VHH binders against Alsin (ALS2). Designs and how they scored, part 26

Target 1, 196 residues: Alsin (ALS2), of Homo sapiens (Human) (q96q42r690to885)
Amino acid sequence: GYIASLHELATTERRFYSKLSDIKSQILRPLLSLENLGTTTTVQLLQEVASRFSKLCYLIGQHGASLSSFLHGVKEARSLVILKHSSLFLDSYTEYCTSITNFLVMGGFQLLAKPAIDFLNKNQELLQDLSEVNDENTQLMEILNTLFFLPIRRLHNYAKVLLKLATCFEVASPEYQKLQDSSSCYECLALHLGRK
Short names: E, the ipSAE of ESMFold2; O, the ipSAE of OpenDDE; V2, 0.75 times the mean of E and O plus 0.25 times the DockQ between their complexes.

## First folded at step 22 (VHH; framework vhh_8dlx_2)

Design e5 (at its last fold request DockQ between E and O 0.62; V2 from the best seeds 0.70)
Fold by ESMFold2, look of step 22:
Structure e5 (fold): chain B 196 residues (1-196), chain A 123 residues (1-123)
Amino acid sequence: as target 1 above (196 residues)
Amino acid sequence: EVQLVESGGGVVQPGRSLRLSCAASGFTFREYAMHWVRQAPGKGLEWIGNIYFSGSTYYNPSLKSLVTISRDDSTNTLYLQMNSLRAEDTAIYYCARDSYDLWTGERHSFDSWGKGTLVTVSS
């Protein structure tokens, strides 16, 4: 029911935040600390990815903290952060996914200098663990793609949880309509970003 | 550039209430978690609490019953309400902006501070 779906949202958001935090600290920070990453253009695009990733991670962390407070309070559906502040979420996810797409279109990880490629190869087991890729035969580039597009999977998860919450209200209710509309917005964005 | 300007400090009697303000500019205030910290004479910095973009607040356990943090995103203003003031609440009060840079980690790290407003609680 309603309470169970709220706890699902909170628990999975905490896990997603932890995942993003680990990617930031164990992959992005060490990678961007290397003295020779590649051409100026490639480095600038990767720096933009890291910047947008850090902003998204920050949003998710604040959301997780807000859900903890929400679960100890009134729990009114219209007060849910992903409903009330949906444009902030949609914009942050869009900005991040655009940055990854721009980086990849211009050559992406393939154009990094040897020290960066060596770092990524040395850490392939960590990358697989973080991305949840189970097939050991998966190429490094596919692992990286899966890892850096995890936020699209999260958008689908938001849409699904919002629909579960909606089923707890009558179809004619304002709560049902708001939850359903929000679910559709998150799903539409996920599909749009997945096709870029 | 980021600007944070505290106001509302002054001399107050014990047992009174006081509301401090922090005017913010130069950034998208609505998206940031904001913090209050204070420093009593001769002491270190003490975190009072924060407020997330959502309006959710967290407080230093030792101060939880004595303070309330709020925000008005339409005026880019952060507030600290203090009740039942005591002499030990005499301090310079600062507002601070949370950080999220690649290099600062996931924990609170303040990247911008106001110059503070002095609150003196005396009989």
Scores: ipSAE 0.660, ipTM 0.834, lowest interface PAE 1.2, mean pLDDT 89
Fold by OpenDDE, fold request of step 27:
Structure e5 (fold): chain B 196 residues (1-196), chain A 123 residues (1-123)
Amino acid sequence: as target 1 above (196 residues)
Amino acid sequence: EVQLVESGGGVVQPGRSLRLSCAASGFTFREYAMHWVRQAPGKGLEWIGNIYFSGSTYYNPSLKSLVTISRDDSTNTLYLQMNSLRAEDTAIYYCARDSYDLWTGERHSFDSWGKGTLVTVSS
């Protein structure tokens, strides 16, 4: 039902935040602390990825906190944060995905210097856990790609939960229409970003 | 450059109300959680509460019933409404921008703050 879906959203958002925080603290920060990461261009692109990643993480963290408050108060659909503040989400996700795409287009992780590659190889198991890749035969670069595109999966999740919430309202209601429109927006963005 | 400018402080009698304002500039205000903190004479910094980008608020339990934090993203302004002021509420009040590090535990972190505005509660 409606309440159950909201709880699921809150729970999964907290988990997602935790995951992003772990990626930031255990992968990105140590990686960027290495003395030799590669060419200046590669490093700059990676730094941009990290910056946008941090911003996204920050947004999601705030959202998680907001959802906790939301669940203890009046649960009006129009006040749902991913609906009311959709522009912030869409922009943040877009900026991040753009940065990671640019990084990858320019060579990505393959252009990193040996110390960075060694670091990533050393932490391959952690990367697999974070990316939820269970196939032991998966190559490191594929794992990394999966990991850093996890936010796109979350966009799909937002779209799904918004649709579920919409079904709890009359089709002719403003709530239904707004939820459905918002769902479509998130889904559209996810599809667009996933194609790049 | 990030700028935060508090205003609205002054001398007020006990039991009265006061609303403080914080004008923010130099960053995308709507994206950030904002905090109010205060420092009484001879005491350390005390956290009052914060407001997330969503408008959701969280308060120091010791002050929750007496304060309300709000924001206006259209004017990049943060507000602190204080009611039933007491002598012990005398302090310099600061608005602060939240850092990107959330959920760091009991301590709230922020990366920028204003010069503060003095509130004196005296009969």
Scores: ipSAE 0.876, ipTM 0.929, lowest interface PAE 0.5, mean pLDDT 94
ESMFold2 (binder alone), look of step 22: mean pLDDT 81; pTM 0.815
OpenDDE, look of step 22: ipSAE 0.553; ipTM 0.790
ESMFold2, look of step 23: ipSAE 0.630; ipTM 0.824
ESMFold2 (binder alone), look of step 23: mean pLDDT 81; pTM 0.812
OpenDDE, look of step 23: ipSAE 0.771; ipTM 0.881
ESMFold2, look of step 25: ipSAE 0.594; ipTM 0.811
ESMFold2 (binder alone), look of step 25: mean pLDDT 81; pTM 0.812
OpenDDE, look of step 25: ipSAE 0.474; ipTM 0.772
ESMFold2, fold request of step 27: ipSAE 0.545, 0.567, 0.588; ipTM 0.795, 0.807, 0.818
ESMFold2 (binder alone), fold request of step 27: mean pLDDT 81, 81, 80; pTM 0.815, 0.810, 0.812
OpenDDE, fold request of step 27: ipSAE 0.869, 0.874; ipTM 0.925, 0.926

Design e6 (from j1 with Y58W; at its last look DockQ between E and O 0.70; V2 from the best seeds 0.64)
Fold by ESMFold2, look of step 22:
Structure e6 (fold): chain B 196 residues (1-196), chain A 122 residues (1-122)
Amino acid sequence: as target 1 above (196 residues)
Amino acid sequence: EVQLVESGGGVVQPGRSLRLSCAASGFTFREYAMHWVRQAPGKGLEWIGNIYFSGSTWYNPSLKSLVTISRDDSTNTLYLQMNSLRAEDTAIYYCARDSYDLWTGEHSFDSWGKGTLVTVSS
C-alpha cells in the first residue's frame, strides 16, 4: 500500500546513494587522481562528468536523508520531495546524462592515457560488480557504459514508485493527478535520455 | 562570487531569544544544504545543525531543544532561531554552504560567512 511504497522509495534511494558513493570513491576519485589522464580536451570532458556525477550524488544523498525525516512525520503525498522538488531532480539527471553523453561521443574512455586504461582494466571485477552486469564476458567498454548510465534506470524506478503511490488515491483526487503527472515526467525524461 | 552574510548578532540577556539571518548570493541557494556552526572564544568549531534543500533539518543533539533552522528560497536566506540563551552560547555564529565536489568528504564546507557575534551576558 501507500506506506509500503514510501518505504520502498526510501530504501531504494539509500541503496542508490550508496552505489553512487562507491562509484565516486572507488572509481572516479582514484581515476582522476592520476597525473597523466589524457589530452586536455578529453580530461576536461571527464572532469565535467565527475562534477555532474558528484552533484547528482549530492542530490540523492540529501533526498535519502530527507526521506528518513519524511517517514517519521505526517507523510503527506504533496510534501514528497521528488514530487515537490521535481525540477531539481530532472535538471540534475539531465545535466549528468548530457555530460556523460558528450564524453562518450567524443571517444570516451578509449582516448584516456595508458595509466588510466590500466587502472580501469585492473579494476574490471569491481566495475562489473558496481554496474551489476551479470555476464562475465561483457567487455570493459560495455561495463563502463552500463555503470555510468545507471541513473536512467533510477528515473524509471521513480516513475514506477510514483504510479504505485497514485493507485492509493481516487483517480478524481488532486493527489492522484499530481502523482500520475510526475510519474509521466520522470518516465518521459528517462526515455528521452536513454535514446542518447 | 559566492557570498554568505550573517546578521542579527549582538548582546543579549540570558534566557532571551535571538534570530540570526544569513543572506546568500552568487550561487543557486535552493540546491544546497546549509549549515550553522559556532565558535566560542578560544574554542573549536561546534556544528549546530543543517537544513537540506527539502527543508528537512538535523541538529547537534546537545542543542536540539534550543535551536531551529529554517530557509526561505525566495529570498535566498537561511535562519537560526535560538531560545533560552545561556552564557555558554556566547560565540561567533557562521553560516556555511555544504560541499559536493569529488574530493571532499561530508561536512566539508566550501563557503563560509564572516560570522556574527552573539554575546549572552547580564
Scores: ipSAE 0.590, ipTM 0.818, lowest interface PAE 1.6, mean pLDDT 89
Fold by OpenDDE, look of step 22:
Structure e6 (fold): chain B 196 residues (1-196), chain A 122 residues (1-122)
Amino acid sequence: as target 1 above (196 residues)
Amino acid sequence: EVQLVESGGGVVQPGRSLRLSCAASGFTFREYAMHWVRQAPGKGLEWIGNIYFSGSTWYNPSLKSLVTISRDDSTNTLYLQMNSLRAEDTAIYYCARDSYDLWTGEHSFDSWGKGTLVTVSS
C-alpha cells in the first residue's frame, strides 16, 4: 500500500545514504590519498567525482531526514520530496554522473588500476560487500566501477517507487499523472546515464 | 563569497510576534539546509532549528511551539517566525548555513550572518 511504500522509501534511502557514506569514507578518500595516481588531469577528475559524490550524499542525507518528518505528518503525494523537488535530484545526479563519465572517458579507471591495485586487494572484501558482487572472478576495478555508478541504480529505484505510489491513486487523478510523469523522468535519466 | 544577512529584528512587547529574514547569496541556496541560532546576553549560542532543502524542519524542543522556520528558494531567503515572544527571547538571532564535511558527514555551521537583535521588553 501507499504507506508501506513510503516506509520502504525511507528505509532504503537511509540504507543508501549509509552505503554512499561508506564508499566515500572508505573507498574514495583513501583512493585520493594514494601516491602516483596519474596525471594532474586524472587526479583533478577524480577529485571532481569525489566532490560531486559528496554533494550527492549530502542531498540524499537531507532527503532521508526529510522522509522521517514526512512520515510523521500529512503524507500528501504532492509533497513527496523526490516528486516536489525532482529537479534538484535530477540535477545533482546528472552532475555526478557527468563527472564520473568524464573520468571514465579520459581513461581514469585504466590509469587508476596500477596505483590502486594494492589498496583494492587489501580491501577486496569491503569492495564486494559494498557492491554486492559475490563473484570472486570479478576484477576489482570492475567492482570499483560498479560502486561509482551505484547512484544510477538508485534513480531506477526512485522511478519504481513513484510508479508503485501511482498505483495507489485513480488513473484520472492529478496525483497519478504527476507520479507517473516524475517516474518517467527518473527512469529516462537513469537509462541515459546507464548507457555511458 | 557566501553572505548571509539577517533582518527584521527590533524592540517588541511581550506576547507579540516577529518575523526575521535572512538573505542568502554566494552559493546555491536551494541545496543547503539552513539554521537559526540565537545568543542571549551573557549566554552561549542556542540552536533554534533548521530547515532542509525539502522544507522539512527540525526544532529545538524547548522552542518548537513558538517558532516556525521556512524558506523561499526563489528569493534565497530564510525566515524565522516567532510567536508569543517573551523577555527570555531577547537575543541576537543568526542565520547559518549548514556545513557538511565531505568526508565525515558531520554537520555544523560554516557561515552565518552578523545577526539581528531582538529585544522583548514591556
Scores: ipSAE 0.653, ipTM 0.842, lowest interface PAE 0.8, mean pLDDT 93
ESMFold2 (binder alone), look of step 22: mean pLDDT 82; pTM 0.820

## First folded at step 23 (VHH; framework vhh_8dlx_2)

Design f1 (from e5 with D101N L102P; at its last look DockQ between E and O 0.54; V2 from the best seeds 0.00; counts 0 for: pae E 2.5 > 2)
Fold by ESMFold2, look of step 23:
Structure f1 (fold): chain B 196 residues (1-196), chain A 123 residues (1-123)
Amino acid sequence: as target 1 above (196 residues)
Amino acid sequence: EVQLVESGGGVVQPGRSLRLSCAASGFTFREYAMHWVRQAPGKGLEWIGNIYFSGSTYYNPSLKSLVTISRDDSTNTLYLQMNSLRAEDTAIYYCARDSYNPWTGERHSFDSWGKGTLVTVSS
């Protein structure tokens, strides 16, 4: 029901935050600390990815903390953060996905210098675990793609939870309409970003 | 340049209330978690609490019943309401911006501080 869906949102947001934090600390920071990563253009694009990734991670962390407070209070749907502050979420996800798309269009991880490729190969099992890829024979570049596009999956999950919440209200209610509209916004963005 | 300017300090009698303000500029205020911290004479820094972009607040458990933090994103202003002031609340009060450096671990850390505003609780 309604309360269960709110707890689902909170629990999955905490899990997503932990995932993003691990990717940042165990993959991005060590990778970007390497002395030779590649051409200036490639390095600048990867640095932008890391910057937008960290900004998204910061948003998600604050959201998780906010949900913990929300669950101990009134729990009114109109006060839900992903509804009330949806533009901040949509903008942050768009900025991140644009950064990773720009990096990949220019050749992506394949154009990194040998030290960076060696780092990624050495950590392939970690990358697989973080990306939740089940096929042990999946190629490194496919694992990296899955990993760095996890935020699109999260947008779909937001849309799904918002629909679940909407079903707890009468179709004519303002709560239903607002939850459904917000769900549609998140789903439309996820589909748009997934086409790139 | 990030700028944080506290105001509203002064001398106040025990049992009274006081509202402090922090004017923020040079950054996108609505995206940041913000904090209040104080330092009593001869003591270390004491975290009072924070407020996230959402308006959700968390407080030092020892101060929870005495303080309220709020924010106004339209004026880029952070507030601290203090009630039932006691002599031990005499301190310099600072507002601080939460740090989010893309190259750090994102633990709560402050990268910018105001100069503080002195609150003296005395007869």
Scores: ipSAE 0.442, ipTM 0.755, lowest interface PAE 2.5, mean pLDDT 87
Fold by OpenDDE, look of step 23:
Structure f1 (fold): chain B 196 residues (1-196), chain A 123 residues (1-123)
Amino acid sequence: as target 1 above (196 residues)
Amino acid sequence: EVQLVESGGGVVQPGRSLRLSCAASGFTFREYAMHWVRQAPGKGLEWIGNIYFSGSTYYNPSLKSLVTISRDDSTNTLYLQMNSLRAEDTAIYYCARDSYNPWTGERHSFDSWGKGTLVTVSS
């Protein structure tokens, strides 16, 4: 039902925040500290990725905390953060994905392969845990790539949750329409970013 | 440069209400959680509460005074509404910008502070 879906959103948002926080602190920050990462431009692009990742993480963290408060208060659908503040979410995710796309277009991961190989080998288990990649034959750079695109998966989840919530309302209700429209926005963004 | 400027403080009688404001500039205000803290004479800092970007609020459960935190993102302003003020509410009140960690343990962390505004509750 409606309340159950909200609890699921809160729980998964908190877990997602934790995962992103770990990625930021244990993967991104160390990577940025490596020597010989490439040209000044490449390093700047990675720094931008890290910055946008951090801001996105911060937003998700606030959202998780906000949901806790929401669950203890008035639970009006129109007040749901991912709905009411959809523009903020979409913008933040878009900015991050733009940064990661720019980094990739410039051959970012290929450039990191050599300077980061020792670090990645040393942290192979951590990378596998964070990415949930269980195949031992998966290349470390591919695992790293998977980690950077985890936020896109969450966009799909937001869309699904919003649709689930919509089923709790009459089709003719304003709540239903708003939830449906918002879901479409999240899904469209996820699909667009997933094609890149 | 990040700037936070508190205003609205002054001398008030017990039982009265007061609304403090905090004008923010130099950053994207709507993206940040904001906090109110206070320091009474001879005492340490006391966390009052916070408001997230969503407008959701959380307050110090130890506070006996009635407080409401709100924000206006169109004007980059944070508010603290205090009702039924008591002498023990006398303090310098600060607004602070949240650090990039909404999941703080026992203490909240801040990366920017205002200069504070003095509230004196006296008969």
Scores: ipSAE 0.652, ipTM 0.836, lowest interface PAE 0.8, mean pLDDT 91
ESMFold2 (binder alone), look of step 23: mean pLDDT 81; pTM 0.815

Design f2 (from e1 with D101S I102P H107Y; at its last look DockQ between E and O 0.55; V2 from the best seeds 0.00; counts 0 for: pae E 3.3 > 2)
Fold by OpenDDE, look of step 23:
Structure f2 (fold): chain B 196 residues (1-196), chain A 122 residues (1-122)
Amino acid sequence: as target 1 above (196 residues)
Amino acid sequence: EVQLVESGGGVVQPGRSLRLSCAASGFTFREYAMHWVRQAPGKGLEWIGNIYFSGSTYYNPSLKSLVTISRDDSTNTLYLQMNSLRAEDTAIYYCARDSYSPWTGEYSFDSWGKGTLVTVSS
């Protein structure tokens, strides 16, 4: 139902924040602290990724926290944050993925293979856990790449939950249409970013 | 440079209302949660409440019935509406930019204003 879906959104948003926070603190920050990471350009690109990753984490964290208030108040669909403030979410996710794409275009995480190999080997289990990659034969750089594209999955989830919420309203209702339109925006973005 | 400037403080009589403003500049205001805190004479800092980017608010349970926090992202302004003021509400009021950890539920701040003095006296 409607309320159940909102609770699911809140729960999964908090979990996602937790995961991103772990990635930030245990993977991204340590990586940036390594010496001889590569060329100045490579380092700058990675720093940009880190900056936008942090910003995305902050946004998701705020969203998770704000949902608590939403769940205790009048739960109008039009006031749902991912709907009402969709532009903020879409922009933040876009900016982050743009930074990752730029980094990838310049060689991606493969550029970090040599300078970060000891760190990555030491933290292989953690990387697998965070990325949910269970194949032991997966290369560390591929795992790392998968890890930093995790936010795209959340965009799909936003689209799904919005569709689920839409089913709770009459097709002819304004709420239904808004939820459907917003869902489409999230899904389109996810698909677009997933192709890169 | 991040700047926060509080205004609207002054001397008011008990029972009256007061609206404080905080003008923000130097950062993307609409993306940040904002807080109000106060410090009474001889006392420590007291957290009043916050407002998230979404407009959702959370208040100190001891003050919830007396205060309302709002924001105008078009003007980069944070507001604190206080009603039914009492002598005990006398304090310097600060606005602060959020550095919150939703996971731990702990609040931290990375930027503060200079504060505005509110004196409630008959």
Scores: ipSAE 0.563, ipTM 0.800, lowest interface PAE 1.0, mean pLDDT 91
Fold by ESMFold2, look of step 23:
Structure f2 (fold): chain B 196 residues (1-196), chain A 122 residues (1-122)
Amino acid sequence: as target 1 above (196 residues)
Amino acid sequence: EVQLVESGGGVVQPGRSLRLSCAASGFTFREYAMHWVRQAPGKGLEWIGNIYFSGSTYYNPSLKSLVTISRDDSTNTLYLQMNSLRAEDTAIYYCARDSYSPWTGEYSFDSWGKGTLVTVSS
């Protein structure tokens, strides 16, 4: 029911935060510490990806902590952070996904210099684990794409959890309408960003 | 340039209440977790608590019943309400911005105010 769905949101948000933190610390930080990554344009685009990724990670971390506090309290639906602060979430996800899309459109990881490609090849098992790609024959570039588009999957999950929560209220209630409208916003954004 | 300016300190009698303010500028205040920290004379820094962008708060367990942190994103202002003040609450009180950097692996305070002195004395 309602309480179970709130715990699902909290548990999956903590898991998502842990995933983003691992990607940042084990992939992005070491990659961007290399001295020769490629052309100035490629490096600038990758630095923008890292910046937006870190901002998103920070948002998700704060959200996870907020949900822990929320679960110990009254648990009113209208106080739920992804409803009350939805614009911050939608903007942060959009900024991140735009940054990775811009990087990929301009050539992406295949235009990185040899030291960066060597780093990624040496860490292919780690990348596979982090991306949750199960087919061990998957090419490195597909693994990287899956990894850096995990946030779109999370937007779909937010939409689904919000619908689950909505079913706990009467369709005429303000809670139902707000939850359903917010779910639609997250789903619409996920579909829009997934086309890029 | 990030600026944090505390105000509201002064001399106050034991048992009274006091509200401190922190005016923030030079960054997007509503996106950041904010902290209050204090330093009593001759002591180290003591974390009081924080408030996330969401309004959710977490407090030092030893101070939890005595303090309340709030924020007003429309005026970019952080608040600390202190009740039932005691002599041991005499300290310089600082507001601090939580770290926001692509490369930090841990939370840290990357900007601090100059502090406001609270003296609790008869």
Scores: ipSAE 0.354, ipTM 0.721, lowest interface PAE 3.3, mean pLDDT 87
ESMFold2 (binder alone), look of step 23: mean pLDDT 81; pTM 0.811

Design f3 (from e5 with A33S; at its last look DockQ between E and O 0.61; V2 from the best seeds 0.00; counts 0 for: pae E 2.4 > 2)
Fold by ESMFold2, look of step 23:
Parts: C-alpha cells; sequence; structure tokens
Structure f3 (fold): chain B 196 residues (1-196), chain A 123 residues (1-123)
C-alpha cells in the first residue's frame, strides 16, 4: 500500500544516491585527476558532464535525507518533495542528460587520451558492476553508455512509484490527480531524454 | 559573482531573541542547501544547522531548542532565529553556501561564505 510505496521510494533513492556517489568517487574524480585527458574541447565537455553529475548527485542526496524526515512525520502525499519541487528535479536531470549527450556527439570517451582509456580499461569490472550490466560480453563503451544514462532509468522508477502511490487514493481526489500528473511528467521526460 | 551578506547582529541582552538575515545574490538560491555557522571569540567554527532546498532543517544537537533556520526563495534570503540568548552565544555568525563541486567532501564543504555579523550578548 501507501506506506510500502513511500518506503520503496526512500530505499531506492538511498540506493541510487549510493550508486551516484560511487561513480563520482571511484570513476569521475580519478578520471578528472589525470594530467592528460585529451583535447581542450573534449576535456571541457567532460568537465561539464562531471559538473552536472555532481549537481544531480547532490540533489538526490538532499532528496534522500528529506524522505527520511518525511517518513518520520505526517506523510501527506502533497508534501512529497518530488511533487513540490518537481521543476528542480526535471531541470537537473535535463541539464545532466544534455551534458552527456553533448559529450557523446562530439566523440565522447573514444577521443580520450591513452592514460584515460587505460584507467577505464583497468576498471572495467567496476564499471560493469556499477552499471548493472548482466552480459559479460558487453564492450567498454557500451558499459560506459549504460552507466552514464542510469538517471533515465531512475526517472522511469519515479514515474512508476508515483503511480503506485496514486492508486491509494480515490480517482476524484486531489491527491490522485497530483500524483498521476507528476508521474506523467517524469515518464514523459524519461522518454524524451531516452530518444536523444 | 556569488555574494552572501549577513545582517541583524548587534548588542542584545541575555534572554532576548534575535533574527539574523543573509541576503544572497549571484547564483540560483533555490538550488542550494544553506548553512549557518558561528565563531565565538578564541574558538573554532561551530556549525549551527542547515536547510535543504526542500525546507528540511537539521541542527547541531546542542543548539536545537534555541535556533530556527528558514529561507525565502522569492527574496533569496536565509534566516536564523535565535531565542533565549546567553553570553556564550556571543560570536560572529556566518551564512554559507553548500557545494555541488566534484571534489567536495560532505562535511564542511562550503564554497562561499558571508562576511559575518557580530552578535554580542551582554548586560
Amino acid sequence: as target 1 above (196 residues)
Amino acid sequence: EVQLVESGGGVVQPGRSLRLSCAASGFTFREYSMHWVRQAPGKGLEWIGNIYFSGSTYYNPSLKSLVTISRDDSTNTLYLQMNSLRAEDTAIYYCARDSYDLWTGERHSFDSWGKGTLVTVSS
């Protein structure tokens, strides 16, 4: 029911935050610490990806903490942060996905200098674990693509859990309408960003 | 450029209340978690609490009953309400912006600070 779906949102957000934190600390920081990453343009685009990733990671951490407080309080649906502050979420996900798309269309990871490629190859098992790719034959570049587009999967998850929450209310209720509308917004964004 | 300007400090009698303000400019205020910290004479920095974009607040346990942090995103203003002031609350009070930076550790990861406002609690 309603309480179970709230706990699902909270636990999966905490898990997602943990995943983003690991990508930040184990992949992005070491990669961006290398002296020779590639051309000026490639480095600038990758720095923008890291910047927007860090902003998204911070948003998700704040959300997780807010959900912990929410679960100990009144638990009104209208007070859900993901509903009240939806524009901030939608904007942050869009900005991040735009940054990774810009990086990839200009050549992406294929244009990185040898030290960066070597780093990624040495860490292929970690990248596979973080991306949750099951197929052991998946090549490095596909693993990287899956990894950096995990936020689109999270948008689908938001849409799904918001629909679950909506089913706990009468169709005529303002709670149902708000939850369903928000679910639609997150799903539409996920589909839009997935087409890019 | 990023600016944080505290105001509302001054001399106040013990037992009274005081509200401090922090005017923010040069960045998108509503995206950031904001903090209050203070520094008493001869002491290190003491974290008072924070407020997330969501309005959720977290406080130093030793100060929890004495302070309230709030924000007004329409005026880009952060507030600290302090009650039942004591001489030991004499300090310079700073507002600080949290960081989204790639290199930032979690605790004490402020990337911008105000100049501070002095609060003196004295008879």
Scores: ipSAE 0.443, ipTM 0.746, lowest interface PAE 2.4, mean pLDDT 88
Fold by OpenDDE, look of step 23:
Parts: structure tokens; sequence; C-alpha cells
Structure f3 (fold): chain B 196 residues (1-196), chain A 123 residues (1-123)
């Protein structure tokens, strides 16, 4: 039901925050500390990725915390953050993905391959755990790529949750329409970003 | 430059209400959670509560005063509504921006403060 879906959103948001926090502290930060990462431009692009990742992590963390408060208060659908403040979420995710895309287009991952190989090998188990990639044959750079694009998966989840919530309302209700419209926005963004 | 400016403080009688404001500038206000804290004379800092970027609020469970935190993102303003004020509510009240750091994960931390506004509750 409605409340159950909200709890699921809260729980999964907290878990997602935890995962992103681990990625930030144990993967991104060390990567930025590596020597010979490439040109100044490449390093700056990676720094931008890290910055946007951190900002997104902050937003997701705050959202998770706010959901706890929401669950203890008035639970009006229109007040749901991912609905009411959809623009904030969409913008934040877009900005992050833009930074990743820029990094990729400039050959960032190719440039990281050599300087990061020892670090990636040393942290192979961690990378596999965070990415949930169990195939031992998967290249470490591919796993790293998977980690950078994890946030896009969460956009799909937001879309799903919003649709689930919509089923709790009459089709003719304004809540139903708003939830569906918002869901479509998240899904469209996820699809758009996933194609890059 | 991040700026936070509190206003609305003054001398009030017990039982009265007071609304404090905090004008924010120099950053994207709607993206940040905000906090209210206070410091009574001779005492340490006391966290009052926060409002998330979403508008949801969380208050200090030990706080006996009736308070409501709100925000207006169109005017970049944070508010603290205090009702039924008591003498023990006398303090300097500060607004603070929730901490955004690339590497730290501390909760209920803040990185920017206003200069504060004095509230004196006396008969």
Amino acid sequence: as target 1 above (196 residues)
Amino acid sequence: EVQLVESGGGVVQPGRSLRLSCAASGFTFREYSMHWVRQAPGKGLEWIGNIYFSGSTYYNPSLKSLVTISRDDSTNTLYLQMNSLRAEDTAIYYCARDSYDLWTGERHSFDSWGKGTLVTVSS
C-alpha cells in the first residue's frame, strides 16, 4: 500500500546513500589522489565528476533523512519530495551525468586505465561489492564505469515508486495525474542518460 | 560569498510569540538544509532544529519550547516561529547552513553561520 511504498522509498534511499558514500570515500577520493592521472584538463574533469557526485550524494542523503520526518508527519502525496521538488532532483542528476559524459567523451576512463590499474587491482573485491558485479571476467575499468553510472539506476527506481504510489489514488484524482507525470519525467531522464 | 543574516530578535514578555528571520545569500538556498541554533548566556550551543531542502522539519526532542521552522525559497529566507516564550528561551539565535563537504559524512553539521540575533524574554 501507500505507507509501505513510502517506507520502501525511505529504506532504499538510505541504502543508496550509504553506497554512494562508500564510492565517494573509497573510490573517488583515492582516484583523485593518484599521480600521473593525465593532463590538467583530464584531472579537472574528474574533479568535476567528484564534485557533482558529492553534491548528488548530499542531496540523496538529505532526502533520505527528510523521508524519515515525512513518515512521522502528514503524508500527503503532493508533499512527497521527489514529486514536489522533482526539478531539484532532475537537475542534480542531470548535472552529475553531464560531468560524467564530459569525462568519458574526453577519454577519461582510457586515461585512468594505466595510473589507476594498481589501485583497481588492489581494490577489486571492493569494486565488485559496490557494483554488485559478480563476474570475475569483467574488466575493472568496466566495473568502475558501472559505479559511476549507478545514480541513473536510482532514477528508474524513483519512476517506479511514483507509479506504485499512483495506484493508490483514483484515476480521476489530481494526485494520480501528478504522480504519473512526475514518474514519466524521471523515466525519460533515466532513458536519456542511459543512452549516453 | 555565503551570507546569513538573522533578524527579528528583541525583548519580549513571557508567553508571547516571536518570529525570527534569516536572510540567505551567496549560494543556491533551495539546495541546502538549514538549521537554527541558540546560545543562552553562560551556556553552550543548543541545536533547535532543521528544515531540509524538501521543507520537512526535524526538531530537538529535548526542546520544550514550541517552535516551527519554515522556509521561503523564493526569497531565500529561513524562519523560526517561537510561541509561549519563557525566560529560559533567552539566547542569541543563529541560523546555519547545513554542511556540504566533498568528503565528510557528518550529520547535523553546518559550515556557515549568521552573526545571530538576541532574544530576551523578561517580564
Scores: ipSAE 0.372, ipTM 0.722, lowest interface PAE 1.4, mean pLDDT 91
ESMFold2 (binder alone), look of step 23: mean pLDDT 81; pTM 0.813

